Miniprotein binders against q56419. Designs and how they scored, part 249

Target 1, 326 residues: q56419
Amino acid sequence: MEGRTLEEVQEEVFKRHGVLVPKKELEDLAKALEEAGLLLTEKVEARLKEEEEKLKRERPMRLAGLSYPEGEREARAFLEAFRASYPGEGEEARVLLMPHLEPSRVPEVYGAALAALEKTPPPERIYLVGVAHRPLKEKAAALPVPFQTPFGPALPDLPALQALDALLPFELFNTPLAFREEHSLELPLFFLKGRFPEARVLPLLVARRSPELGEALKVVLRDFPGLLVLAVDLSHVGPRFGDTPLTRTLAEEARRRDLGFLERLAEGEPEAALAFLGANPTRIDGVEVVASLLPLLRERKGKVLAHRLDLEAPTLSAVGAGTLVL

## First folded at step 18 (miniprotein)

Design jj37
Fold by ESMFold2-Fast, scan of step 18:
Structure jj37 (fold): chain B 326 residues (1-326), chain A 107 residues (1-107)
Amino acid sequence: as target 1 above (326 residues)
Amino acid sequence: TEEERRFEELFIEAWELLFLGYDSGNPEILRQAIELFKEALEIAKRTGDPEREAAVLGSLALAYYELGDWEEARKYAREALRIAEEKGIEYVIQYARRLLEWLERLG
């Protein structure tokens, strides 16, 4: 890493992505700027080591006061307001797909997830699978520490995590720092802990498809039964995500891709869901999660409870979110 | 120096918040990133560091772009480009030009 200048990192990004490029390459350039700053000082490395050590003890709240209330009373009222946003009845979930998008943007989608949790017997543990938004040293990772919430700490299921680690061809606890800034776990966990305060959790992140994770989880779930939660968002469309400004037609296409994907999952056909996206392409961050968990999703039939493509008027962009029970 | 250390802390935290706000879709987090970049910008100006100043201006341009404030994004990108061209800061020149080209395509 040492010996790479900002200019050298910048030139490498340009060589890989070309001259006239979409939004994704601007993000890559911005990331190169950030990373080059980190390469220029041993002080940053010392700070990262300190933060990593803190994460060995607990994972603090990052989004309290921003995406959900800090106080328990206010957090409880907030959660009940989201449940009230969904007018339907829930369905029992053995597997729950829910979003990790800012909850205030899709309250009825989170409300549908809460309705499903209301109909689900309290699990002893929750396998919470999110999407890595920071690099992982391996295809997947977990952090075996208490995660703080306004409802108290969500405690790790250490025996189940150790059983999972033993079955994987890589170190499961490989990238603690990736969990410091991770909304795909924190936001769903707020709702899950509010509904199942006694459940222990396995906080898992997927960066790239890992069939070995799905195979290992199938074995672990036999000995340590629990609720499987896939915390994933659906379509990402518009200039904020490297596309042209959103039109009514593009929004309708994104809704069709989201629903086609979810409906195939609801039929217990996750390979068909992935193939559908290949034929009708979309930027769904949950693809790698679904591809990793195929053995847990096959032949499980269920129901799509809610779906929304939420529009960002200022950015002329949109993000899809849905709730699926299997 | 202490100010160099403070700049580094602000710059890194602002980028973490920018990506967190971008990924989660929460504009309040993006606004907090902007405030931290503005603090970093004042340090770069006080310490007379054109590379840091240009880098922060480019970062502000991206943060405003992610917020959907394309005019403010253009303003900061142009200022970043001006300083970068005067001082020969190539990585900022390329970054700011590409962001301005993207903003032009958007209209």
Scores: ipSAE 0.657, ipTM 0.833, lowest interface PAE 1.3, mean pLDDT 86

Design jj38
Fold by ESMFold2-Fast, scan of step 18:
Structure jj38 (fold): chain B 326 residues (1-326), chain A 107 residues (1-107)
Amino acid sequence: as target 1 above (326 residues)
Amino acid sequence: TEEERRFEELFIEAWELLFLGYDSGNPEILRQAIELFKEALEIAKRTGDPEREAAVLTSLALAYYELGDWEEARKYAREALRIAEEKGIEYVIQYARRLLEWLERLG
């Protein structure tokens, strides 16, 4: 769609009134292929068993050469280019909200996160909370192994992870395979490790709201202080996400929802942020993370450093991304 | 055989990349999935396996659709449907027709 404006694209789509659910179609086709014996269960199971064994020792890079450079020198230059894409200064963060969307789509938003990390004293550990893109056996999970990066392995904070596990009503280390292909941890971790090479990490995934996770984390953070990072994307709108084709009005609503959510978090009012979204009609994926971490977000004031609704003109869809410091 | 093993490895890897590209929003990953599907397609064509050929063509149609390349998506969906109707491959008939209906709505 080179040379087309958003208005021209919307006019074309309006004439067709199409609604698509490609995620469901993708899953339905994968299931049909498996049932037909073309996506071989035995081959898949063997591969997954090998990956599960590998995950007992370390979590390898999956997105090296795809979303960031594999080599350390090239990775450093890449990170510095993202910092340079944001013209502002950061603010010190005790809590950082940053995206996990493909970084090249929102470089200024990742640049704002890097600016905040520059103003933040190096933490001994980072509580990195992402969103599960694969099913978890429980509401949340962690993987207590080194995560490989181009800057060397991000080492797990085993004492803090064990303290957290002991306080939860479920087994924290419950779904290692969910971490095999998880960009909501890997992409933020690339930037965090590049800035804080000595920090240990608690890699955490949330699938569904877990108030018990937030209560346990409040206790653990008292004894094991560190930087809390919420790695979440904002609105997901358009046919690629089971919605109507993107219109100017839908894009404006998505931006309004994103900013209203972030601004209420910045006022230290996370319950108000959730209430503002109601039924979450633009599908902000951060709601389950925020709902889980309420005790850590209340009465913490901060600032929205960046926000962007990134348009996918070919798919007539968009994803929101933002950087918030608390 | 060696070709059957290579087909399976390419097809599985391509589908893993398709899911990863969809979830992360990285079109480069979708393009890599497409290249692996194209390699798998050449094997299916050489080995004369219409079931595998139709499966790969349907997967290519979906990958191009996710990339927003509707012309290529239509091309592969139509070819998948042609083979599937000739050979009675029901799941491909269902998915290719549904995808073509969606593409007609979008353009």
Scores: ipSAE 0.655, ipTM 0.820, lowest interface PAE 1.1, mean pLDDT 87

Design jj39
Fold by ESMFold2-Fast, scan of step 18:
Structure jj39 (fold): chain B 326 residues (1-326), chain A 107 residues (1-107)
Amino acid sequence: as target 1 above (326 residues)
Amino acid sequence: TEEERRFEELFIEAWELLFLGYDSGNPEILRQAIELFKEALEIAKRTGDPEREAAVLVSLALAYYELGDWEEARKYAREALRIAEEKGIEYVIQYARRLLEWLERLG
């Protein structure tokens, strides 16, 4: 009783009386609005069919002018500013873990990724693994088309994608519309294409843990060697994610969980990294990607180059981001 | 009508930006969603459509919540609830009440 903080009391009350889950509230309200005919009409269905057809040819930029500049010259200057925000020299990467959070919030973390890419010999292809923010028909998906960037189109590695598809127990190219608005691929790709303009890409999304994806990728990487990139964010804490307002204790717990996860990955112990998190109260979205890619991460030692828990002062919330090379 | 088509275009784009801003953590995208919702709100008011008005008001309340503007979130949720209760729009009543209860717990 004595020595309890107001924050500790609030957490106890919130746990007893329930929480708002904002993502679920947004999804459920959107569904109700679709059922009411306000978000889904025959006209909207026709538009989505048309956009799905366009995605057979290319994936246009969605975040140009929002998260990065549209013009090539301005985009180059923007990228160089991120590199300059990180004072270190980086390390060569065979596997790179980097965030997909809005880059302006964690410039030194993206700068660390860029530093690692500077030390990495140009790969022929990049396996870019992000997190699905929209439902997929299967546990994972890919879109085998050029992805537009300010640095020109990132071309798909069609032979490697077909080899991957052949090894999976499900159709890899199963949900094109999920790629229409997907920042977990678009934001890392901006930096990767800026550094490796000639590299082809395998744009992959994970919705749920898929050990079969990791096993298939291990085989494909032997025949089609390249850079593996895990584009994942770490802890998500605070009211924006259904918790109480961010406290020193919650922030310290989030940092501890983020760093403990990354440090165990750096030791080549991905199962230990997952076990360390246990039940994940801070919502690290990298869990499903790491769980899918275990065969590619075991016994690969490396280094955590950067980590930040970025505070959203208006929402009293925070998101963790890190750069890890293996 | 032209205004009904414009409402649909604004409301759908605003919801796409709301999800994109929420997921990416970019508050400028959330602010753009809010501006599109506000334009849709003016159309709903002019066309005298209480269901569309209540729908956009509760959407604005959630958008302001995600932006961290809890006072604006309360304001829009209360107005959404008032119209929804008058007209029997159950889903809006449900979401407006849950958000207001959560905002009370936050302080």
Scores: ipSAE 0.795, ipTM 0.900, lowest interface PAE 0.8, mean pLDDT 91

Design jj4
Fold by ESMFold2-Fast, scan of step 18:
Structure jj4 (fold): chain B 326 residues (1-326), chain A 107 residues (1-107)
Amino acid sequence: as target 1 above (326 residues)
Amino acid sequence: TEEERRFEELFIEAWELLFLGYDSGNPEILRQAIELFKEALEIAKRTGDPEREAAVLASLALAYYELGDWEEARKYAREALRIAEEKGIEYVIQYARKLLEWLERLG
């Protein structure tokens, strides 16, 4: 071991003998607390039922005052500051991959997405596909109601949503409560509504790989053309995600994984992109979205506009984010 | 009863923010969850409910761990374990021991 650093020794120990505290520990503790009657009471059940009924009419903002400003004027200035954070020009997008990570952590990545939207003709509708962070009754879901934003409500494209529902082997509108607290839709929507205030939206969540969703979307997009947006975060590495502490080697591996994934998507080779992830495909947040939308991504070439692996020094962890236009 | 309802409101909101902060990667949301957990802890102490107290302490340990404040995480996990062992609150014992073992491996 002579000549090895403490960091290298710790990394080796965790690889062979470490016990991980996985993301599942958060869920396991919550489940234990629910079973003990501390998180699931009659009052909570009544509140959730009331919230589910309200979600049949509209989806309120959850992250206003937390991740973006509530007021329209402040929200506009906030959005323009993100655009200014990216020094490059955009490219026209027919498909846009952008993050759903807290925007303040990767401002240049959201700025690149905004630059792409500036070069893109205003779409009649946006197919916004995010990642379910709450259980869904089916592999995917949608919520056919107005989503509130500081720029006014993003209205649902009801005919397109109904056409999609008709083509799926499951009920599309199956889990309204999953949309109550869903940043993978709300954060991208903030930027999309700010740029395309007249566009209607299809807010879609993927929990598990659904090839039938991708096939159905390909059909619906022909009759209801629009901008396809994949709200996908990239590598999640480090103790905050149940892994070993981040090192320069692990950070470099994460950057190579992210960029190799994005570049293969840019070549119109989404199956090669998924294969490139190798033994650790679950370390890319939102991989289920890409896997579900394969028919929409094949043979469509494009460009990676931005990528960042954002380091969390306190947690010795990192999250990857990127902007890709196809 | 009134304090029991206030505890439930704080504890549930804190857990909603804990999940939201964890998933979105926003540390300010995690800090808000911690403040609500601390309010819930004071109610659990006043009402003399060791299960609620141990549950909140375990939740604080997890929230501080997610922030990367490993010293505060250890502090709250040790206190949660102490109360849980004294009162036989098995799920808290299991969770707190696993977290403390993980924190020891992290150094």
Scores: ipSAE 0.771, ipTM 0.889, lowest interface PAE 0.8, mean pLDDT 88

Design jj40
Fold by ESMFold2-Fast, scan of step 18:
Structure jj40 (fold): chain B 326 residues (1-326), chain A 107 residues (1-107)
Amino acid sequence: as target 1 above (326 residues)
Amino acid sequence: TEEERRFEELFIEAWELLFLGYDSGNPEILRQAIELFKEALEIAKRTGDPEREAAVLAVLALAYYELGDWEEARKYAREALRIAEEKGIEYVIQYARRLLEWLERLG
C-alpha cells in the first residue's frame, strides 16, 4: 500500500489481532506450571514456610549484588555516584516522591531524591509507602521487623506501627511473604538508610486504594512525626506492558501525563492529579498510593526536581520516573 | 533423584528471578534467570522428561521476550511447541502458539 509506514502497518496489525499482555502471560503460565507440579512442590512449600519464619525476625536483602553493592564501602561510593548524577541542589521535603525502578536506568532521578534528603532535617522515622508486586490479603500491609541494608539494619518504628494497626479496620501485619521480594521498598530504603542511618522505618505496601490507610496515617503522623516517602514509578508503555510498540506520539503522551500528574501534586492538588490521568492509559503505578494518601497530600506545595522517561530499546517500551518534594 | 532435586532448585530460583527482573526493570536479573533455566533445561533433556523440557523452553521464550530478544524467544517457543505437540502437553501448546502468533506480528 503506497504511503504506509512500517509503524502504521504494525499498529494496524496490533489493532486487528489484539495484544499480548506479558503480565497476564506470566500469571497464566505460573498457574499452569503450578497445576503441573513444577512450581508448587513440597520443596516450594517448605521454602516458603522457611522464608515466612525468617521474616518474623528480619527482612534480608534480595537486590544486594544485583541493583546495589553488598559491601558498605562500595554501597557508599554507589550512593555518592548517584548524588553526583544530579547537578542541582535539592529542596527540603516533608513528603518525597521517588521511583523504585532499577536505579541504574534513572540515576539523575535518584540523585535528585538524594539532593532533597541532603536538604531535609534528619527525621526520627520514615513512612515508606511502596506498591505491592505480590498479592496482599488486605488493601495494605506492613512488616514490623528490621530490614537489612549494606548500611546496617533499618529498624521498625514499633510504637508507630502499633498505633497505625490499632486505627485500621484490618490487620496491618497480614502478608509477610509479600515483603520477601519487594523492590518498591528495598530500592528506596537503600538510599534513605544511606542518608538517614538513625531513622526508624514504617515499611508499608499498598495493593489497592485504601482511604482508611490515609486517614489513619494522618492521625499517626500527628503523634509520630516523620518523613513521608511515596516510592512509585510513573508511566509504563510499550509491548512489555501490554501496549503496541512505542511511538513518538505514545512517548510524548507518557511524558505529558507524568509531568501533568507530578505538577498537580506539586500544587497541593492530588485529586486534580488523579482526575488529570482519568483512566490512566499510560499506567502510572503511583495512582493507588496517591488515592490512598489524599489527606496527607492536600494543600502541600512543592517542586518537581527531576523527570525521565527511560527507553528500553530492545523491548520498544519505556518507564517514567520522577522526584517530587512537597 | 539427585537430578530431579537439582532441576527443582534451579527452576524455583530462576522463576523467582524472572518475576523480580520483570517487576524491577533490571535486565541483568532476567539474564541470570535465563542462565539458571538453561541449566534446568539440560537436566530435563538428559533425564528424558518431555513435560519439564517443554515447560522450561516455554519459560525461556517468555524470559527472552521480556529482554526484547525476539529471535531467541521465537527459537525457544518453536522448540517448546514441537515437543508439546509431540507429547500432548496442552498448556504448553496453548501458551507457545499464542506467543509465536504475537512474535510473528512483531516481525
Scores: ipSAE 0.681, ipTM 0.857, lowest interface PAE 1.2, mean pLDDT 89

Design jj41
Fold by ESMFold2-Fast, scan of step 18:
Structure jj41 (fold): chain B 326 residues (1-326), chain A 107 residues (1-107)
Amino acid sequence: as target 1 above (326 residues)
Amino acid sequence: TEEERRFEELFIEAWELLFLGYDSGNPEILRQAIELFKEALEIAKRTGDPEREAAVLAALALAYYELGDWEEARKYAREALRIAEEKGIEYVIQYARRLLEWLERLG
């Protein structure tokens, strides 16, 4: 396929397994997979090629019936229930930070995002920036096709996407397969499309820090104004993420870390927010997104509407989620 | 064969669901992945394919670990290790030992 380094394979496997494995064990893994006949075959390659071709026409729903209802009526009731779970009023957003975690785990946080959208004039387009959960050929990518939702297809803003592509030092439409299943776009899009059915979308994924993306977006937003949405989760703590079992003290530290990060963003100080997280920035999956979008976040003051650290009791782990308007 | 084709389809689908469930934090998706891995395990056992059997047992160990069912994770990891040691399947040996060491540290 794309040709990954042993170091990249090592990092991916051990993030999944919670263990750092020496390079020698990866070489043994590759040999064993070949011998067991579990390596990528021509059949699997042909299937991936067919899936990639299909993605040139549209992006189908992956999480319908799993994380949200498939039918439009049921989807609208679901969305309204989430809004009802947040007792407060929203604030107008030009930039919205919201989660992409399984919605049923943090309904009040998604409810706060919906409250902000109620106070926000309908945008002509939404710049939806998520986190790549599969490798990208470049630091960032987009897919310029309709994304299916229970509320109808979210149509791409082709002129704005082409303007963005022209300003970047790499091909923007570089990894269609990374979009085949990507909850960091699909889950926020469900709520955004339900609230702004006429808005076009720029579906963007960030894998690694791309300052050039933030610089280009600042230029494109001038000619193609719209709502900027950062779809990111906060602290990831516990054994499921390669850490020690969660304690009351560790949970309090994670909540303090999340809120300190969000409050610094709300003061228009994104560099201070990144510095506050310290030497382990990968424990908050939004770090690469925030670091890429610095020019769009500086000197923009706002408000934290909601925050929750949600416990996974069986795993003794937790994931933080928040809603911030700027 | 038809069963070899079915094994590969189940194994790939189950891994995709495992990653999706893990990343999104949806345990029902993880449970669906486990169901598909168990179907793949039955095929590996019926066809007498110990390499595929060890691979799917290791995948089940990971899926149960992600669910927080550490006893099931240990059970599947131990069985994967037993078969892998008998057949010299090094990647499963290394993975299963490291997962069992990690589970031991967790208690």
Scores: ipSAE 0.684, ipTM 0.847, lowest interface PAE 1.2, mean pLDDT 85

Design jj42
Fold by ESMFold2-Fast, scan of step 18:
Structure jj42 (fold): chain B 326 residues (1-326), chain A 107 residues (1-107)
Amino acid sequence: as target 1 above (326 residues)
Amino acid sequence: TEEERRFEELFIEAWELLFLGYDSGNPEILRQAIELFKEALEIAKRTGDPEREAAVLASLALAYYELGDWEEARKYAREALRIAEEKGIRYVIQYARRLLEWLERLG
């Protein structure tokens, strides 16, 4: 346990035993696991080191064959089908907010993002900001390696990443393993690479609000212009997310909450968007990303192209998704 | 030894799919995780390893919960708790009780 955080212990327990332990219960379990000698084994440590070493060279596809086709021809047809699901023409984007939820659940929302990309001049680089689903050693992280896609590898913009790293008060390349299983980057990247095959990428994860990241990105974007993409989902409601079963009233409230948030972002008022969420901002996935990127979102007006609250009938739960152009 | 290695491979792969399916919201990935957990469960039963058996049963309970199949989740959580209480496997007891309490509140 020497030199480890509770979050790192939780990751070790989950890797070792395949069970998710809440932080409060984790403290009680940590003592039991130490006494029983059930913390990370040499075999698990060897596998993690091997995986970390592989990530120094490239980030392989994880969701190919699961959320999108692995063959280039099939992947192209898949992408075009999503575009066809959205009847609108799109708008040019300098900042694009799009989801990272399983695409088949919200095809018209991804279609709206594709429509916006069609109206957008090809960028030299894409700043792709997702949400960390694994613990990070710092508030944010990046992985400076090629990310594999069915359309070929998305190459890292090394000069821009190094410029960003130099401006931050922490090591940017701090948690490579967090990128091994990260759909909030992989799913948007599939669509972005399909539309902009020559663009380099800055793959960024936010775990907790980092105003220093937004300030540094504002500086880097001046010298390394590109498309800023916020890959975030909206409301998470129902038992699957620790809430009560979804009702028609709660679903209507979630839709109004999502749209009120997006509309305020479209007005160039990100602080007002965060304030609108009130006392429970964590119910919207994009809060930490938006809070981190305030300097890039202020006074930038745009348009909400699509929104859907996707109902999970079996779980009595729902996830909101939207496409916003700024 | 060979069966212990196969158990670990199945268990880790199933866990990775469980998290991936949960985080992305893809129920087909969750179903694949369940199939791998069921294969791991058969190995644990055959090798007579109650700790591995209880851990897999608890994992199946979570996977079914994430699918919205609350009756299967209750079934696997109760079975995990039964074995864990009999054998004194505290981390499974705590997890299974928490999940069953949550499912009770859901109805």
Scores: ipSAE 0.673, ipTM 0.845, lowest interface PAE 1.2, mean pLDDT 85

Design jj43
Fold by ESMFold2-Fast, scan of step 18:
Structure jj43 (fold): chain B 326 residues (1-326), chain A 107 residues (1-107)
Amino acid sequence: as target 1 above (326 residues)
Amino acid sequence: TEEERRFEELFIEAWELLFLGYDSGNPEILRQAIELFKEALEIAKRTGDPEREAAVLASLALAYYELGDWEEARKYAREALRIAEEKGILYVIQYARRLLEWLERLG
């Protein structure tokens, strides 16, 4: 082991050349294919219009058979296996931060979230706040329809959603198609519905920081109390995310950044948590969610139950995930 | 027309899975996208459409790159470039050259 590691060799190469193939290349190629008429056709436009119409009635599962089992019995066993992967006991949550990364990559982290849910009294409703991975017409959006799960449909809390919409300076139900393929809601919802089958849901997406969302939610939560869930991933590092290849040192820095962020949130200091991360908020996709929800996170103390920086060895990249109860 | 319709269905679904796999971090979704791209590639070859063939090859190169399979990414990028240069498909030439240059720096 006195030789150079693969990571150290890659770091030397990229020190000279930099990162040239980020997410932008994926988006640029897709755009070129749309302009060539290979991805954007009249049939695709008609299909999207039909899918938008269907989303007025329900949101179907997209990740069933890919990230979780479609059948209820298999889904239950799957959920139990994730709980078993976490050796600790949970803590009661009024606010839960959990990941939306592919669950099989961080089973202990999802297990910690399940442990917290076991200690939490069943809420009447869950405010599920995820991160938009497709453009929204406004800073945030919601979809007021049943979301299908293997445990049955998660029903929307229509009175609470309407109360929220009334308090916002923009239309809350502004981008139905953004919910067609949105893992940051679907993956946490699988676990939440499995534990709280009777809870109604407010499925919310944040694209950009919206302080008005946090202020409105503070009011709505007073009249419609429930569990607040922030479904966010932590550090995104390496070439797959437009950064330099992951080295042992960069991985340690990412881990320290994740834990410093979570620990400051656990002390009820969300502004300090944001300041700790510094100038690159895209390295933690939860930054825009936390920045939007400041009024709900201040002076609320809690505990970090789990953290993992999961390595993608083939891509020399990593994604951080954590479970925090407040 | 039947082959053209099937190509469109496969290619569009593969790209939707490529984005979903990229965003969620699920490599099985990326592998499923690759399977659909390979089916689309056979149709493009059979129907003799060089733009569709070059487009699918470039998409496969990107999917393999996102999966971390640099050797397969190089293979498909080289084939995409060869066809694109022969037929003057500029956006594929630009993409394939950039990816191959990056992979060469990686070693």
Scores: ipSAE 0.716, ipTM 0.860, lowest interface PAE 0.9, mean pLDDT 88

Design jj44
Fold by ESMFold2-Fast, scan of step 18:
Structure jj44 (fold): chain B 326 residues (1-326), chain A 107 residues (1-107)
Amino acid sequence: as target 1 above (326 residues)
Amino acid sequence: TEEERRFEELFIEAWELLFLGYDSGNPEILRQAIELFKEALEIAKRTGDPEREAAVLASLALAYYELGDWEEARKYAREALRIAEEMGIEYVIQYARRLLEWLERLG
């Protein structure tokens, strides 16, 4: 039958009249405060320059004590609790897709990632690809310094990073300050370092699709084999993301889009996964990362280990998260 | 001065936490941002700085909106608007009115 639901009609009415975009409102108010001299003052700029200089030496923890424990013993117990949240077996990963959302919201999804890492032989290096939450000077960036964790510093794989930089048409180490507060690297790295304490890392951020990054990475991975990790979130729906309040119909659509995306990736069909999303109306976070890494994802079959659309009851919103092994 | 420096430190850190809490989806980070904004608000009130007071109140309204506490968001947005209208702080007037309109549609 061709009928529309009442929920779909109400959703259309709300969308036509709703004009507030929370991310844009955050940015617009911050810009107005900067112009008023209340944010980004000369003193703040001097401090940011100092912080940029410090980032040339190391990347400190930002989320310790907020999203994970500061102490090594407590961090180990935390990681074990997350593994226990997933009752299933893992599978060996050559490519792992995992979330970067606040871990306490989707413990079984991070647990599935940990289960996969348990079945994976320790890699010499991890290619950790996250999503930039601050502007980058180029389409992608890396920071070639130790990243602090409760398990000790995750050391950069300098030869592999240099090989990657040499193959790119832009400078890879182009925006160090973008790494100062970047949960899409810090949160997955906590779990990865806990499982593979000896692995070196290539911490990579994607801001916009970069096919040249995927082509270069394919070459570098041949000479410097390692585990590829895509740290991405899935659907973002509801008023917190400038959308209608969550309904059963919207939640079902978000789950359908999340799972359809992941299942096509699991079939080794990343172009089909992107085409399935079309205009990406539920705001799946990882599209720019997947679009950049096409040569690494084609014809690589695997399995979706976990998926959750996590409800934010207070905001009538939801965020999707999943674990995929390829 | 010392209080101006302390206000700036609190306000900047609160805004960094607001963005981090928004992006990561961790409500505890948003609650910490709110705590720092409230400390900054006390300084603005004590020093009699209505622009800083209106700016902090507008920021609190947005932080509570991101937490889904729309009643607190309305309360702070209304107070920000009241001070901004008295003092002619145009960007706060525009922001507070827009947020209150959005909250009315949600409600």
Scores: ipSAE 0.728, ipTM 0.875, lowest interface PAE 1.0, mean pLDDT 90

